VH-VL binders against o81304. Designs and how they scored, part 31

Target 1, 187 residues: o81304
Amino acid sequence: CSIFANPAQRAKRKLLELISEEDRGLRTQKDPKKRDEIVNAIESMTVIGRSSITTDDSLSATWRLLWTTEKEQLFIIEKAGLFGTTAGDVLQVIDVNKRILNNVITFPPDGVFFVRSDIDIASPQRVNFRFNSAVLRGKNWELPLPPFGKGWFENVYMDGEIRVAKDIRGDYLIVDRAPYNWTESFV
Below, E stands for the ipSAE of ESMFold2; O stands for the ipSAE of OpenDDE; V2 stands for 0.75 times the mean of E and O plus 0.25 times the DockQ between their complexes.

## First folded at step 19 (VH-VL)

Design u2 (framework fv_nezutatug; at its last look DockQ between E and O 0.03; V2 from the best seeds 0.00; counts 0 for: pae E 16.3 > 2, placed apart)
Fold by ESMFold2, look of step 19:
Structure u2 (fold): chain C 187 residues (1-187), chain A 121 residues (1-121), chain B 107 residues (1-107)
Amino acid sequence: as target 1 above (187 residues)
Amino acid sequence: QVQLQESGPGLVKPSQTLSLTCTVSGYSISRGYYWHWIRQHPGKGLEWIGSIYTEGSTYYNPSLKSLVTISADTSKNQFSLKLSSVTAADTAVYYCAREYYGSGSYLFDYWGQGTTVTVSS
Amino acid sequence: DIQMTQSPSSVSASVGDRVTITCKASQGISRYLAWYQQKPGKAPEPLIYAASSLQSGVPSRFSGSGSGTDFTLTISSLQPEDFATYYCQQYDSYPYTFGQGTKLEIK
């Protein structure tokens, strides 16, 4: 925590502190003041990340959810008890070269919900996506679900540790790099 | 094996309500999937009418939205179409179908045999 | 609504011929396109999904290609059972829409 950390490092630490006890966003949904603080911190990261390329090969990773405003994901996380479990890691698995995005919600020990999408790079920071299929899978069963639609997100900041994104609906996403790679056959 | 079968009257008078039922066997409609109604007009093509997810969310072709109701009865493993205020333009073969989402597939994988509905006085 | 336009409306061909049917969407649908075969008096049957993936049990002489707005169904060597009407269908967004059909007839 040095007072001599550069302005970018201070802004990043402020953002991560603000989201640290928000239960991936569940608490934020009921606290407009906290949401405003986090959004202001995100806008600071947007300024820092301006003119950077956030859609190169370094975007290809397994990204793990730290915080979001997206109510559909938060509903699934909050209501995981209906599946007899809790929501584990919530992931975005991106491969820029194969033009694939998988959104994944894990439900330990055996449950997975994932949405497969195709993507294309629209600009140095913007990615277009379109849902292809959605699946809910348990130990010995599989249930297809309707996918969401299509849209875009912009990675307004990305470094070796985190990525901050804003989408067409005005929702925000903050993720870090998972210490593992998720694949479709990994359950 | 999943099977779908349409049933209902083959002749309907103008301004009446067309009611069709799709009976599903070999799979419970409460377990998921989208269940659809699709019709095929004489001399025209296929037209999507709408869908229902399990017992819940319904989606309708905007051209028919105020006239169409799709519903499900999971106790009978059936889903139904009601089309109000029919005209001769509603004469068609009506199909029910299942839409499969998963395992890399996304298509209408099971169709009923179709039931012909004629609207005439 | 996304309009799907098939071409040609009919094709006359002989057993063994190669046939190509095209389908054009009025806006981009990525690879969210299916092909169906319909024989007289029967419901349509799926052939291809996701523009190029063959449905289980479909002979390898059928192939599909394309993305975005322009799509093609190819039958590499016609068999007697292939004479039918073929439809494309987009499933990118509601309302789902179909091409007007291409009737494949024996010469």
Scores: ipSAE 0.005, ipTM 0.456, lowest interface PAE 16.3, mean pLDDT 84
Fold by OpenDDE, look of step 19:
Structure u2 (fold): chain C 187 residues (1-187), chain A 121 residues (1-121), chain B 107 residues (1-107)
Amino acid sequence: as target 1 above (187 residues)
Amino acid sequence: QVQLQESGPGLVKPSQTLSLTCTVSGYSISRGYYWHWIRQHPGKGLEWIGSIYTEGSTYYNPSLKSLVTISADTSKNQFSLKLSSVTAADTAVYYCAREYYGSGSYLFDYWGQGTTVTVSS
Amino acid sequence: DIQMTQSPSSVSASVGDRVTITCKASQGISRYLAWYQQKPGKAPEPLIYAASSLQSGVPSRFSGSGSGTDFTLTISSLQPEDFATYYCQQYDSYPYTFGQGTKLEIK
C-alpha cells in the first residue's frame, strides 16, 4: 500500500532516499555508483518535469542544499574544518522579480561565504546568471573575493518542496525550500 | 587475467561467526571497482549479501545488515565477509564477485568459483 | 525490495530451438537488468547487461530486450552448451535482487 500513486511522487521519493545519507554530496564524490544512481534518478525527474515552468515566481525562495556534484561547494564544505569551523546550511536565495541570486555557505554562528549574482530568465526552465561579487565574512571582518564569471542552470524539476537543477558545467543540484528566509546582513 | 578466490572454513557451528576472504589476482582492488559477496543456498537462487567499494564504502542487504560486515585489505588485495550468529539458513555456496560499472551499466563480470559453507553443530 | 520473477521456472527444449525466458520486476527498473548463466557446480557467468547489451565473448544467439518491468532473454538457436540455469538480476537499487532462476533442460 503505497501513498505514492503517480510517477512524480515515486521518483521524488526515490531521489530523496538516495541522497539522504550522502552528506550533501561529499560521500558521493568517492562513490561513483551511488553518484550514477542519483544522476539517473535526476534524469527521471527531468523527464517528469520537462513540460513544467520552473522559472516563475515560485522559484523565488531560500533554497537549501540537499545534494550536489559541484566541486567548489563541496570543497568548501569539506575543508571548513581546516579553518576551525564547520559548514552549516548551504543556500541559494533567489528573487525572480528582483533578478537576484545569492549563493550562500554559512559557517555558524557568524561566518558566511556568499556570492551575489544577477539572473535572467532564459526559458521556462533555464536561468542565466552573472556573478557580481563574492565575500567571505566573519563576525568582525570581511574578505572580498574576485568575481567568478557567468553561466546558467536549468530547473528540470520543481514543486512546493524541492528543486532539481542541472548547470552549464554538467553539475547537479538538489535543494529544498529552507524553513527560514536568509537575507544578507552587514557587519 | 582477473581471478577471484574464496577461502575460509567450510564448516561453522550455529551462533558462531562465518568468516570468508576473497583473494583477487590479476587486478588491484584499489582501482575503483565494487566487490560483492553473493550466496546460493542449496538448490536455491542467488542472494546478494553486500558490497564494498575500493575506498571503503559498504552496502549491505537489509535482511542481513545487522549481521554482516564486509572489509577490504588493499595491501593483500583481499576483501572479507563476516556473518555473525549463523544458523542453518546460512548454509550456502558463497561467491565473491567484481562488479563492473560505468554510465549506469553494472555487471558482475568476474566471480570466484565459490566456497561451500555448512552450518552444523 | 524489488522482486524479480522469472518465467518459466523450467523449460525443456531441443538443440536448435528458440527459447525465451521472461523476467518481471515488481517495480520499474528502467534498463538496469542483467542476465547470467549458471551451470551445475559453477559460478554464474554474465550474459547480458543493461537489459540488451551482450557481454563480451557471449555468442550472438543470446539477446536481451525490455525495459521498465518486463524483460526477455532469448536464445535464437539452442546449442548443447546452453543447457543451464539462467538468472535475471536488477541493479536499479540496493539490495540487488535476482530472479528465482529458469532451468533449461534437454527435451
Scores: ipSAE 0.016, ipTM 0.602, lowest interface PAE 6.7, mean pLDDT 91
ESMFold2 (binder alone), look of step 19: mean pLDDT 89; pTM 0.921

Design u3 (framework fv_nezutatug; at its last look DockQ between E and O 0.04; V2 from the best seeds 0.00; counts 0 for: pae E 15.4 > 2, placed apart)
Fold by OpenDDE, look of step 19:
Structure u3 (fold): chain C 187 residues (1-187), chain A 121 residues (1-121), chain B 107 residues (1-107)
Amino acid sequence: as target 1 above (187 residues)
Amino acid sequence: QVQLQESGPGLVKPSQTLSLTCTVSGYSISRGYYWHWIRQHPGKGLEWIGSIWTEGSTYYNPSLKSLVTISADTSKNQFSLKLSSVTAADTAVYYCAREYYGSGDYLFDYWGQGTTVTVSS
Amino acid sequence: DIQMTQSPSSVSASVGDRVTITCKASQGISRYLAWYQQKPGKAPEPLIYAASSLQSGVPSRFSGSGSGTDFTLTISSLQPEDFATYYCQQYDSYPYTFGQGTKLEIK
């Protein structure tokens, strides 16, 4: 018998096990079979969470990337070394009440790339977002970047620990609640 | 295969309530995603009426919000539309449709055949 | 609400012709645009989603392009079964809205 009380816990455990060694999705880019296995597990989570509300106040948090198929994020993570840095935590900071979403890629100790967005709750699980601005920031410099559109994602599963999302591009995102709250800092 | 079928009175008197039901087969509405009502006035384009989520949350066209109620009965695998205080402007073919998440995107992939509703005295 | 404007409202063409239909959104909708085909007495059928992705089962002569506010549906070589009314639809945000339609008639 399973040590987990319900199917959600079992499915979640399986998903976390699958992604544990995948380096946030970098390794999966080169392993289609493993990718498919993870996607199937995500689909199982989708079914489990299909009737849940994943866009309420509990969505407000600093979410930390565990695994994704999003190529842009993975590219930045993978190629950070070319610019003399390494990627730290990749975050989504959501404030449902303020209707904001910040996508953050940290480059410790001082570097950060972040995109400011407005969000709209489109459904019990769907969030529309629109990028407002993007900034690449170092220790003593800041480079604003042009805005680059909008989209949406759907949180197909969310609990007190993790969130699983699909976006309009067909990409997947698995995040956990970061052990800290990220906030934009100013020099 | 997924099939949707609209049903209800084809004739409604002005000021009365239009009531339609969409029966879904080949797919359980409790599995999630969005279920929609769309109408088409004779010789005109398509107008989105509203949608219902699997858990019962509804979203309506603001132009019709005060008059529209969408509900679902998972036990019957049906969802329904009620439009109150109808006028001749509500004469249309009414479609129910599924918005399915496929290949990372959304699409009205399955439609009912439509049911004609005429508002007349 | 996001307004969708199709052009032309009607077009006459012959079998084998290349046909282009445009759809303009009143505001940016990224690629959240679908195209549907509707024949008389029938429900709309999906053709394109995400502005340029071909729905399963749809012939490859159909293609979609565009992003932001301007979108195009192209039929590379018209077949007899393609004469119908075509609609674009944005699903960027509620309320979902459709173009007024483009009736493709046989010349």
Scores: ipSAE 0.030, ipTM 0.583, lowest interface PAE 5.6, mean pLDDT 91
Fold by ESMFold2, look of step 19:
Structure u3 (fold): chain C 187 residues (1-187), chain A 121 residues (1-121), chain B 107 residues (1-107)
Amino acid sequence: as target 1 above (187 residues)
Amino acid sequence: QVQLQESGPGLVKPSQTLSLTCTVSGYSISRGYYWHWIRQHPGKGLEWIGSIWTEGSTYYNPSLKSLVTISADTSKNQFSLKLSSVTAADTAVYYCAREYYGSGDYLFDYWGQGTTVTVSS
Amino acid sequence: DIQMTQSPSSVSASVGDRVTITCKASQGISRYLAWYQQKPGKAPEPLIYAASSLQSGVPSRFSGSGSGTDFTLTISSLQPEDFATYYCQQYDSYPYTFGQGTKLEIK
């Protein structure tokens, strides 16, 4: 019997505290002890969320990156300064009814790199995806890129504020719900 | 729309076991919220009895821990309260409630209508 | 165990009055405080969560404030339907605990 906050509240508070100053994971890459603490906190969330359905309509949102181990995204964020810009919000834009997912890195005011994917719900917590295209876009130009690949991720925990996921590569993702909707069309 | 409804006997004799069931509609209890029992004594405030997470961990008010069992049946979308060895002090209105944790912080957002239990004779 | 001390225990007021109810926690609970309204024969109904956030459908005449140990519920202009009993509740840690209530009666 616990005299403290309920276990889900405790685990969520701990996880958010652990990631709060990690610069979306850039600091974590150079701190294996901090990474282990965060991964251990994620595994606690996995146990807590094990029986929940995380792939229903509530998954449809613009999700904003809080923390990740995905090195390709972190490399782009880290190296944006070498190209005269800074990375803005990093997003996953999901619509389960349309079965689409866009992974997005923004470079305000007008720059964006995004990858389009098709998705299928594989289980109460697992989403399969297939990359179908990628785009690097500036104010008056864009460069299409033909990615190829497929995989899956599992949302091991999701509530009205955050989502915690693990993928086929063993990478982790922690996101919150953005207060805006991102679209491919910019005006 | 989420709805909770308590059911069980309104009169229980001293030393018997009180057994109540909360039937949930419009939401699956397997989805992972905390499901609670709370009671309100005549002329007194509210008292938290305990909670259950999706057929998983249970948590009880320390004042009741040895007497309380909370369980869930996901196939019936129900969760239940058993309180053993009741006395007149257990006379109260009993509520079931959901604790929502996905709006930034926790709160009890849905309550049952309450069921009155009298411990007498 | 976190004790919640609610005051006053009752208030007599008229329609249109401003009413303030306070709630004190025996230790810090950050913003994890909720307020409920209960009418006779009914379950408590949520008004405020996270100390100051209004539950959906709650009129803007209700407001909550505070953090740490001291919290306030304010009704800016009483309406006839506001005469009820009000409870605060902490949800920072188990066991969750409630104030003993404030009965708001028509004068």
Scores: ipSAE 0.000, ipTM 0.474, lowest interface PAE 15.4, mean pLDDT 84
ESMFold2 (binder alone), look of step 19: mean pLDDT 89; pTM 0.917

Design w1 (framework fv_zilovertamab; at its last look DockQ between E and O 0.07; V2 from the best seeds 0.00; counts 0 for: pae O 7.9 > 2, placed apart)
Fold by OpenDDE, look of step 19:
Structure w1 (fold): chain C 187 residues (1-187), chain A 122 residues (1-122), chain B 107 residues (1-107)
Amino acid sequence: as target 1 above (187 residues)
Amino acid sequence: QVQLQESGPGLVKPSQTLSLTCTVSGYTFTDHYIHWVRQAPGQGLEWMGWINPSGGYTNYNQKFKDRLTISKDTSKNQVVLTMTNMDPVDTATYYCARDSGDYLFWYGMDVWGHGTLVTVSS
Amino acid sequence: DIVMTQTPLSLPVTPGEPASISCRASQSVDDYLAWYQQKPGQAPRLLIYDASNRATGIPPRFSGSGYGTDFTLTINNIESEDAAYYFCQQYNNWPYTFGEGTKVEIK
């Protein structure tokens, strides 16, 4: 009786193995073959999670980025050094009851970029979102940025540990539950 | 001015199906969730369920899950409640209420209809 | 389901005096708590959301406090128009649930 006897667990393990050395997606940008392999694994997870509800209260959490194809996030992570800083954890903080989504990029020890959003639960798996505001914050300064846009993402798989999502732009996101709860006042 | 108004039959026979309509005006209909809440005479409030702005997703109190359907007609700015197999115990004032959140789901129910009394009797 | 327990169920108050109503949740609801006022023959009106925020148009004499399981609605300087039922409601978990209601009566 292997702990990986469950197809879902096997697929999950495979996915996590694939992304473990990809530096949140930075390395994958230069390795199309690897990207395709990961995407295929995600598609398998999609099938596995097809009938699951991934937009209930269990979605409320601080989610930490493990891997993504989203170019904007990857760009910020990659180029942080140009500005004399390093990207820390990249987070999605979701409160289903409050209908809030905050996208957060930390720059330890004091820096943070976060975008506030409203969300709408559109289906058992789809979340619509609308950006409300964005802020770049340092230790003793804050720069508000104009919010723009709306979209959706679908959580195609979610369990007690990870969440796999596809968004309106065709990007993929793999996150785990962060070991801490991020709040706007945290920094 | 934001307004919600319930409409439907005031009397339903046992085992029959109740259909109520909530007509919404004064704001963009597709921006808010709509709740249904009922109140038996002299009793407290009971949440029945909600429907999301698009009408594509609903959430029901499990108590009513097998009998209750909430739907939305965007073209008419209406939300419809349907409940089957009515019983005298279902006699209550039925309210539709708007969730206060503009895509923010919950700052409470900020706008209520006047309510409509539904009596279930033979 | 989360059970919301209000105390007292009946509260006679003299005009000008404060009134306090307690609401206790069977489990933590964080700050996902609302208070409503309902006058006879009328629909409920939202007073407080997120435990302590007054809804639009609500007079400052109404205030809410609490977090987790214990919440309080306070009405300062009670007026005759405040005679009504008051309900707490949690929206931390589905199904949303209400307290039994407290009848505030003016002496």
Scores: ipSAE 0.015, ipTM 0.606, lowest interface PAE 7.9, mean pLDDT 90
Fold by ESMFold2, look of step 19:
Structure w1 (fold): chain C 187 residues (1-187), chain A 122 residues (1-122), chain B 107 residues (1-107)
Amino acid sequence: as target 1 above (187 residues)
Amino acid sequence: QVQLQESGPGLVKPSQTLSLTCTVSGYTFTDHYIHWVRQAPGQGLEWMGWINPSGGYTNYNQKFKDRLTISKDTSKNQVVLTMTNMDPVDTATYYCARDSGDYLFWYGMDVWGHGTLVTVSS
Amino acid sequence: DIVMTQTPLSLPVTPGEPASISCRASQSVDDYLAWYQQKPGQAPRLLIYDASNRATGIPPRFSGSGYGTDFTLTINNIESEDAAYYFCQQYNNWPYTFGEGTKVEIK
């Protein structure tokens, strides 16, 4: 009946429960058994998402980090206190029509680090990206930085609430749609 | 001075389990993936799989998945290849190789070990 | 699996002249393509990554080009030390796969 979750919704709830107390992945780094459970749950989402198009206009959003295995992001989140601040929301801001992606790490109240990228759709689930530039910004100052690199990620599952991705290096990313929109012009 | 060194048996009997160790030095162990690649005598190269030493996540060539385990020991700067049920067709030189990139950047397998020949024979 | 086909499989060369090796993928690998050199009795050495970028320490006489399915390694001013096997490798899709190799030999 309508009160029972379908298999996809059960798999999604299990994944979200598994990651809910993992501090965006910082605790998972210390717990191989939990990591294996989460990866297995991601594989269930991958199966559910097979054949779906995850690179259409619904990909355009401000996406907020829930969990990742990516060591660079986790290092920045963990070590922000060494720089007198804390890491706030970590975002991917995507606009498919404009073919742009910004990776954003916020440092409340006024700090932000973001990387601008061009993107192109490589397949129904794969996005290629190339970094253009990076900026470190504080309250009354801004420092442009040169970025390097390119890669791809695949959105193996996406719905109106969450997106599950893996990238060229085999790292995982789980994000939800932020209840706000982030733009570069915000100060 | 980045170095990778394979070690392990040169001879394994059919149906036995192979264990090879890759010891790395000269860089931070968790910064780079380690690949295993093999080369049968007089033949080309075959990618077997990789490990991300930071999280211990692995990716295997499906050809080997049921037989292959790649693991790590961060305290020893080591990656271990374990392959069960060896067969004479598995006779090859086995290499470990470091990729040159990070999780956002891939620039090839830039440093290779010297390789170790493993012969599978009765 | 993506099949990587190299031509020629054997390439005699004269020192001082250019040489080219072709690599064709069975489906697009974009520019996720590397070239390796392997001298007899040695491990492979990375020459080119992302189809056209020289790895650190590789002489400028080595260059790569291509996108999608068709790729070329070019060696200008062949030197005797360039006698080796050369392999392409795609890393767009798992499993990673290598070409059969091209044996470059002097004369």
Scores: ipSAE 0.208, ipTM 0.709, lowest interface PAE 5.6, mean pLDDT 87
ESMFold2 (binder alone), look of step 19: mean pLDDT 91; pTM 0.933

Design w2 (framework fv_zilovertamab; at its last look DockQ between E and O 0.07; V2 from the best seeds 0.00; counts 0 for: pae O 4.2 > 2, placed apart)
Fold by ESMFold2, look of step 19:
Parts: C-alpha cells; structure tokens; sequence
Structure w2 (fold): chain C 187 residues (1-187), chain A 122 residues (1-122), chain B 107 residues (1-107)
C-alpha cells in the first residue's frame, strides 16, 4: 500500500525533522546554517497556513516548546543547572475565552518560572499580549517579579498537533499540544 | 558610556557596492538589536532594517531586500551594512542606532551613531 | 507600509509658549509610536516612546499623547534649544516608518 503526503504534510514533516535534536533551539543558536534551514521551512509553513484562522477556540491549549530563537528563554533553559536542576517542559498556556496566556518554564520537581499575561485577538493570526506579573517559585519560597511590557505574535501555521509563530521582535516559536493541562497551583 | 560609530567611504560611484561599519562600545554587543536608518539631504528618516547580533538574524525593509545585507562580527563589536548597485538617489547620511528594547519590547532607538554621509556620484 | 503624516510641516514658535505637532497613521498603530528630535548636523534623539512615555533624560516639557491613528507631541514652555526637526515613528508593523518631519523654528 502507499501513502501520499500532500505538500502540507511534507512541509510539516521536514520542519519537525529539522528542529529535532536542536535542544529546543540551544544548538541552533550556535549554527547559523541550521537556523537558516529552519527559517526557510517555517516560510513554507507560512504559505500553507496563510488563510487559516489561528486565533479561535482551538488556540486554547497547553502548548509545549519544541523550538525557539528567543534568547532570554533559551538562556534560562541553558542555565538551569545554576539552580541545581534542569529545565523541564517549557509551556505556553493559552485560554482565549478568558483572555489569558501564561509562559511557563518548569524546573522539576518543584521549581517554576512563569509570566502571566492578558491577551486580545487582533486578527485571524495576530494575538496581542501584555505581561501582568512574573513569579519564580521554588520548593519553600516564591519570588514575585514586576510585570513589564507588551507585544504581539502571529501564528503563521496551526493544526491539531503544532503551532508555528513569529513575534514582534522577529523571533520564532514552534510548539506542540501537550498531552496534559498545566494549571497554576497557588499556595 | 554607550557609543556607536559609523565608518566607511564618503563617496561611491553609481552601480558600486557600499559597505559601512558600525562599531559599538559601552555595553554587551549581543544584548541589543542594531538598526540602520538613512536620511537623504533635507529629507526625513527611512528605516532600512535591523540585525539581532545574538544569532545574526535580520529584518529588512522590503524596499531594499534585493540590495541590502546587514551582518555582524561579534569579535569586533561590529555591524556591517552592505548595499549593492548604488544610485544617486541613495545619497544620504546613514546612521546605526541601538534598539532600546528587551525580550519582546521596542522602546525606540535610544542611542544613535553620529552618522556618515555617503554621496553617490561620478 | 503604514504612512505617517505630520502636520504642520513648519511651525514657528515663540519661547515660553506651548506648541504641538500632530502625527496621523494610515492605519491603527495602537500606541506603538515614538517621537524623535533632530537638530541640524546631529543624529536624532529619542523623546517619547509608546506614544506617551518620556525617554531617559528628556525634560518634562515634552509630552506625547494619542492612540490608534492620531498622535500629538506637545512642547510646553518652548526654549530656544527646542528649535529642531521632530519626527514620529510607528513600530506596530514592519517596516518601521517615520513621518515627514516638522521643522520647529523660533520666530
């Protein structure tokens, strides 16, 4: 039997293969040629996704980081060892109906850094966000940090498995739908 | 103190390639994007593009994308503008400017170089 | 490209009086709007970002307002050193674009 992949399926497979083994982007930071290949594959996904509505209820999910170019997030992931741990899942938790987005970096077993944001839908692909607060939490302590800034991102491709976005600073984000729902446990 | 300084030729001939260098000091080179902005004599400002010095990723004004390259040399704290096929209409003062923003935010271009006049003429 | 239109193009002012410069965007830029001052022979100087926030070291006589498409730079108690060109710049969308500039002159 044979399975024919349409151009969209082939482009998606190529992108996912290119970002595999890139350590969520840490290896890519050191490899401009690989970054160029990934960005070109993202542009192919952008063409495929150009007519899609990416900001409806299907955007509400716990999204798990596969790859990013955002240097501050990558710095936190890389330097997790300074806190005696390693970075676990890195998440973007979105609820469109409640107009919230939380960026989360987990540090198992008990650590978390997260940023709470408000969002609004600006277009079929663009989401505006504004940071409300940030928290660094360990086993027996919590350090609130002041909120800062605002921005936007555009989902250039989204399906039942992955989402590809670019933001106001020209950084890229590739995430998949986590098989779980992350919620903040407040104590 | 944060400083940016442009350097390069003041005169180029039509069809030649321009190369301008922006040298930065007084801050960590990879912490801020660098923009190039030009200003024709007696005219307003025109944004040309930016570079993220961390990974070398660029964003160009589409007007220039066929002719413009912005690159960097981290070891020298330098950003380089290269523009091919120069024409007399490209006569302008060229500025490099530091992006004041952090992670996701742009707060304007807070530090500018002094600018370098480039005249395109026979 | 978002077109930024400044009015007036030339503004004679008297020291001690207020002055205002308008900037209109061809589509909404929310509050992603900056103002720059440029004196002859000098690079631009950032005055205002995010429509209303004064940049570091900028005197309180400079203020900005507006949201969406219509923005105003106000200079209270004009000083002779305020004679310069003033430009607005939007950064909601790429490419970033500037207004044509307003020449402020002491009359």
Amino acid sequence: as target 1 above (187 residues)
Amino acid sequence: QVQLQESGPGLVKPSQTLSLTCTVSGYTFTDHYIHWVRQAPGQGLEWMGWINPEGGYTNYNQKFKDRLTISKDTSKNQVVLTMTNMDPVDTATYYCARDSGDYLFYYGMDVWGHGTLVTVSS
Amino acid sequence: DIVMTQTPLSLPVTPGEPASISCRASQSVDDYLAWYQQKPGQAPRLLIYDASNRATGIPPRFSGSGYGTDFTLTINNIESEDAAYYFCQQYNNWPYTFGEGTKVEIK
Scores: ipSAE 0.381, ipTM 0.770, lowest interface PAE 4.0, mean pLDDT 87
Fold by OpenDDE, look of step 19:
Structure w2 (fold): chain C 187 residues (1-187), chain A 122 residues (1-122), chain B 107 residues (1-107)
Amino acid sequence: as target 1 above (187 residues)
Amino acid sequence: QVQLQESGPGLVKPSQTLSLTCTVSGYTFTDHYIHWVRQAPGQGLEWMGWINPEGGYTNYNQKFKDRLTISKDTSKNQVVLTMTNMDPVDTATYYCARDSGDYLFYYGMDVWGHGTLVTVSS
Amino acid sequence: DIVMTQTPLSLPVTPGEPASISCRASQSVDDYLAWYQQKPGQAPRLLIYDASNRATGIPPRFSGSGYGTDFTLTINNIESEDAAYYFCQQYNNWPYTFGEGTKVEIK
């Protein structure tokens, strides 16, 4: 009968369908009803993943942004054109063993904004982080920015394909495993 | 100076529960992960598990998952290892060791206790 | 679990000569590799982390190299105080695992 007999798979499918045309969250900013629908779907995923460990070695990966409510990221994505560029992939690169988190916004072909962080595994689902440095880099130039802030996010659901997170600000993040590994390059 | 010191019974009977305490000094106790590692006489090192700085999350070697508990008492700057159903094969020197990371990167276990020998015998 | 294999298990060395110890992982551990020194009756001491970085206070005669599955600890100009067991340890995957240890003896 149904190939989606697993409640988790059904919920996941529904969530991915909801966010598929939302341009990583940009369109949702102007559609509160749609946002609420997505949030409700996330909450369903939260219940499904409640007893799972989402901070083990499987968290180590290059994660690509599918959808978020985080205003700062969305602002950068939306306004990139004002600066003569376009935002590419938005990534979170996590190494659990080295306790590293890098937040990356790419501006193809050569531009990148990334923030280096260290992390602490606080619980089976929570990751605490502290920003250490930030860099805006072009092809032949680099602009370091002062580090700031700390926070946490909770991976409320994670599997071999996607991760759903809630953060300290109450924002939501949906990412998938990128088809490539992002690493910091040095000028 | 950063120091770790293990304490507990040097002798445990088979089937009894081992309880060891690691007392930490010389730094902010809640900044580092703490590991437990044991070494049987004349043998190599075996990682048992760690506890995170906050004490709310542990990671155990699956070999010990059913018997091992690691906890923190922040008021005393202590980490406690509890292992049930001890067997003569569990005879070893038990070490607690500090993780080099303080919310930062892991660079190995940079500070070790002197170790405490635990003999399991009837 | 990742198996760490050290060779040799015993290494007699003449003072002033170099010593080399190999550590092989059953699968790639990237550079998540540490070396420890353990003298009789003492706890292990961290020598090298991330395959090639010396820990604080470690003399320059100790060096580490390698990436992936093959790693080497080199002790240049061996001194009598270097007589000890040496262990490699991977921290790429849980559980962390150690090599069997290599006994370095001074001739």
Scores: ipSAE 0.091, ipTM 0.704, lowest interface PAE 4.2, mean pLDDT 92
ESMFold2 (binder alone), look of step 19: mean pLDDT 91; pTM 0.936

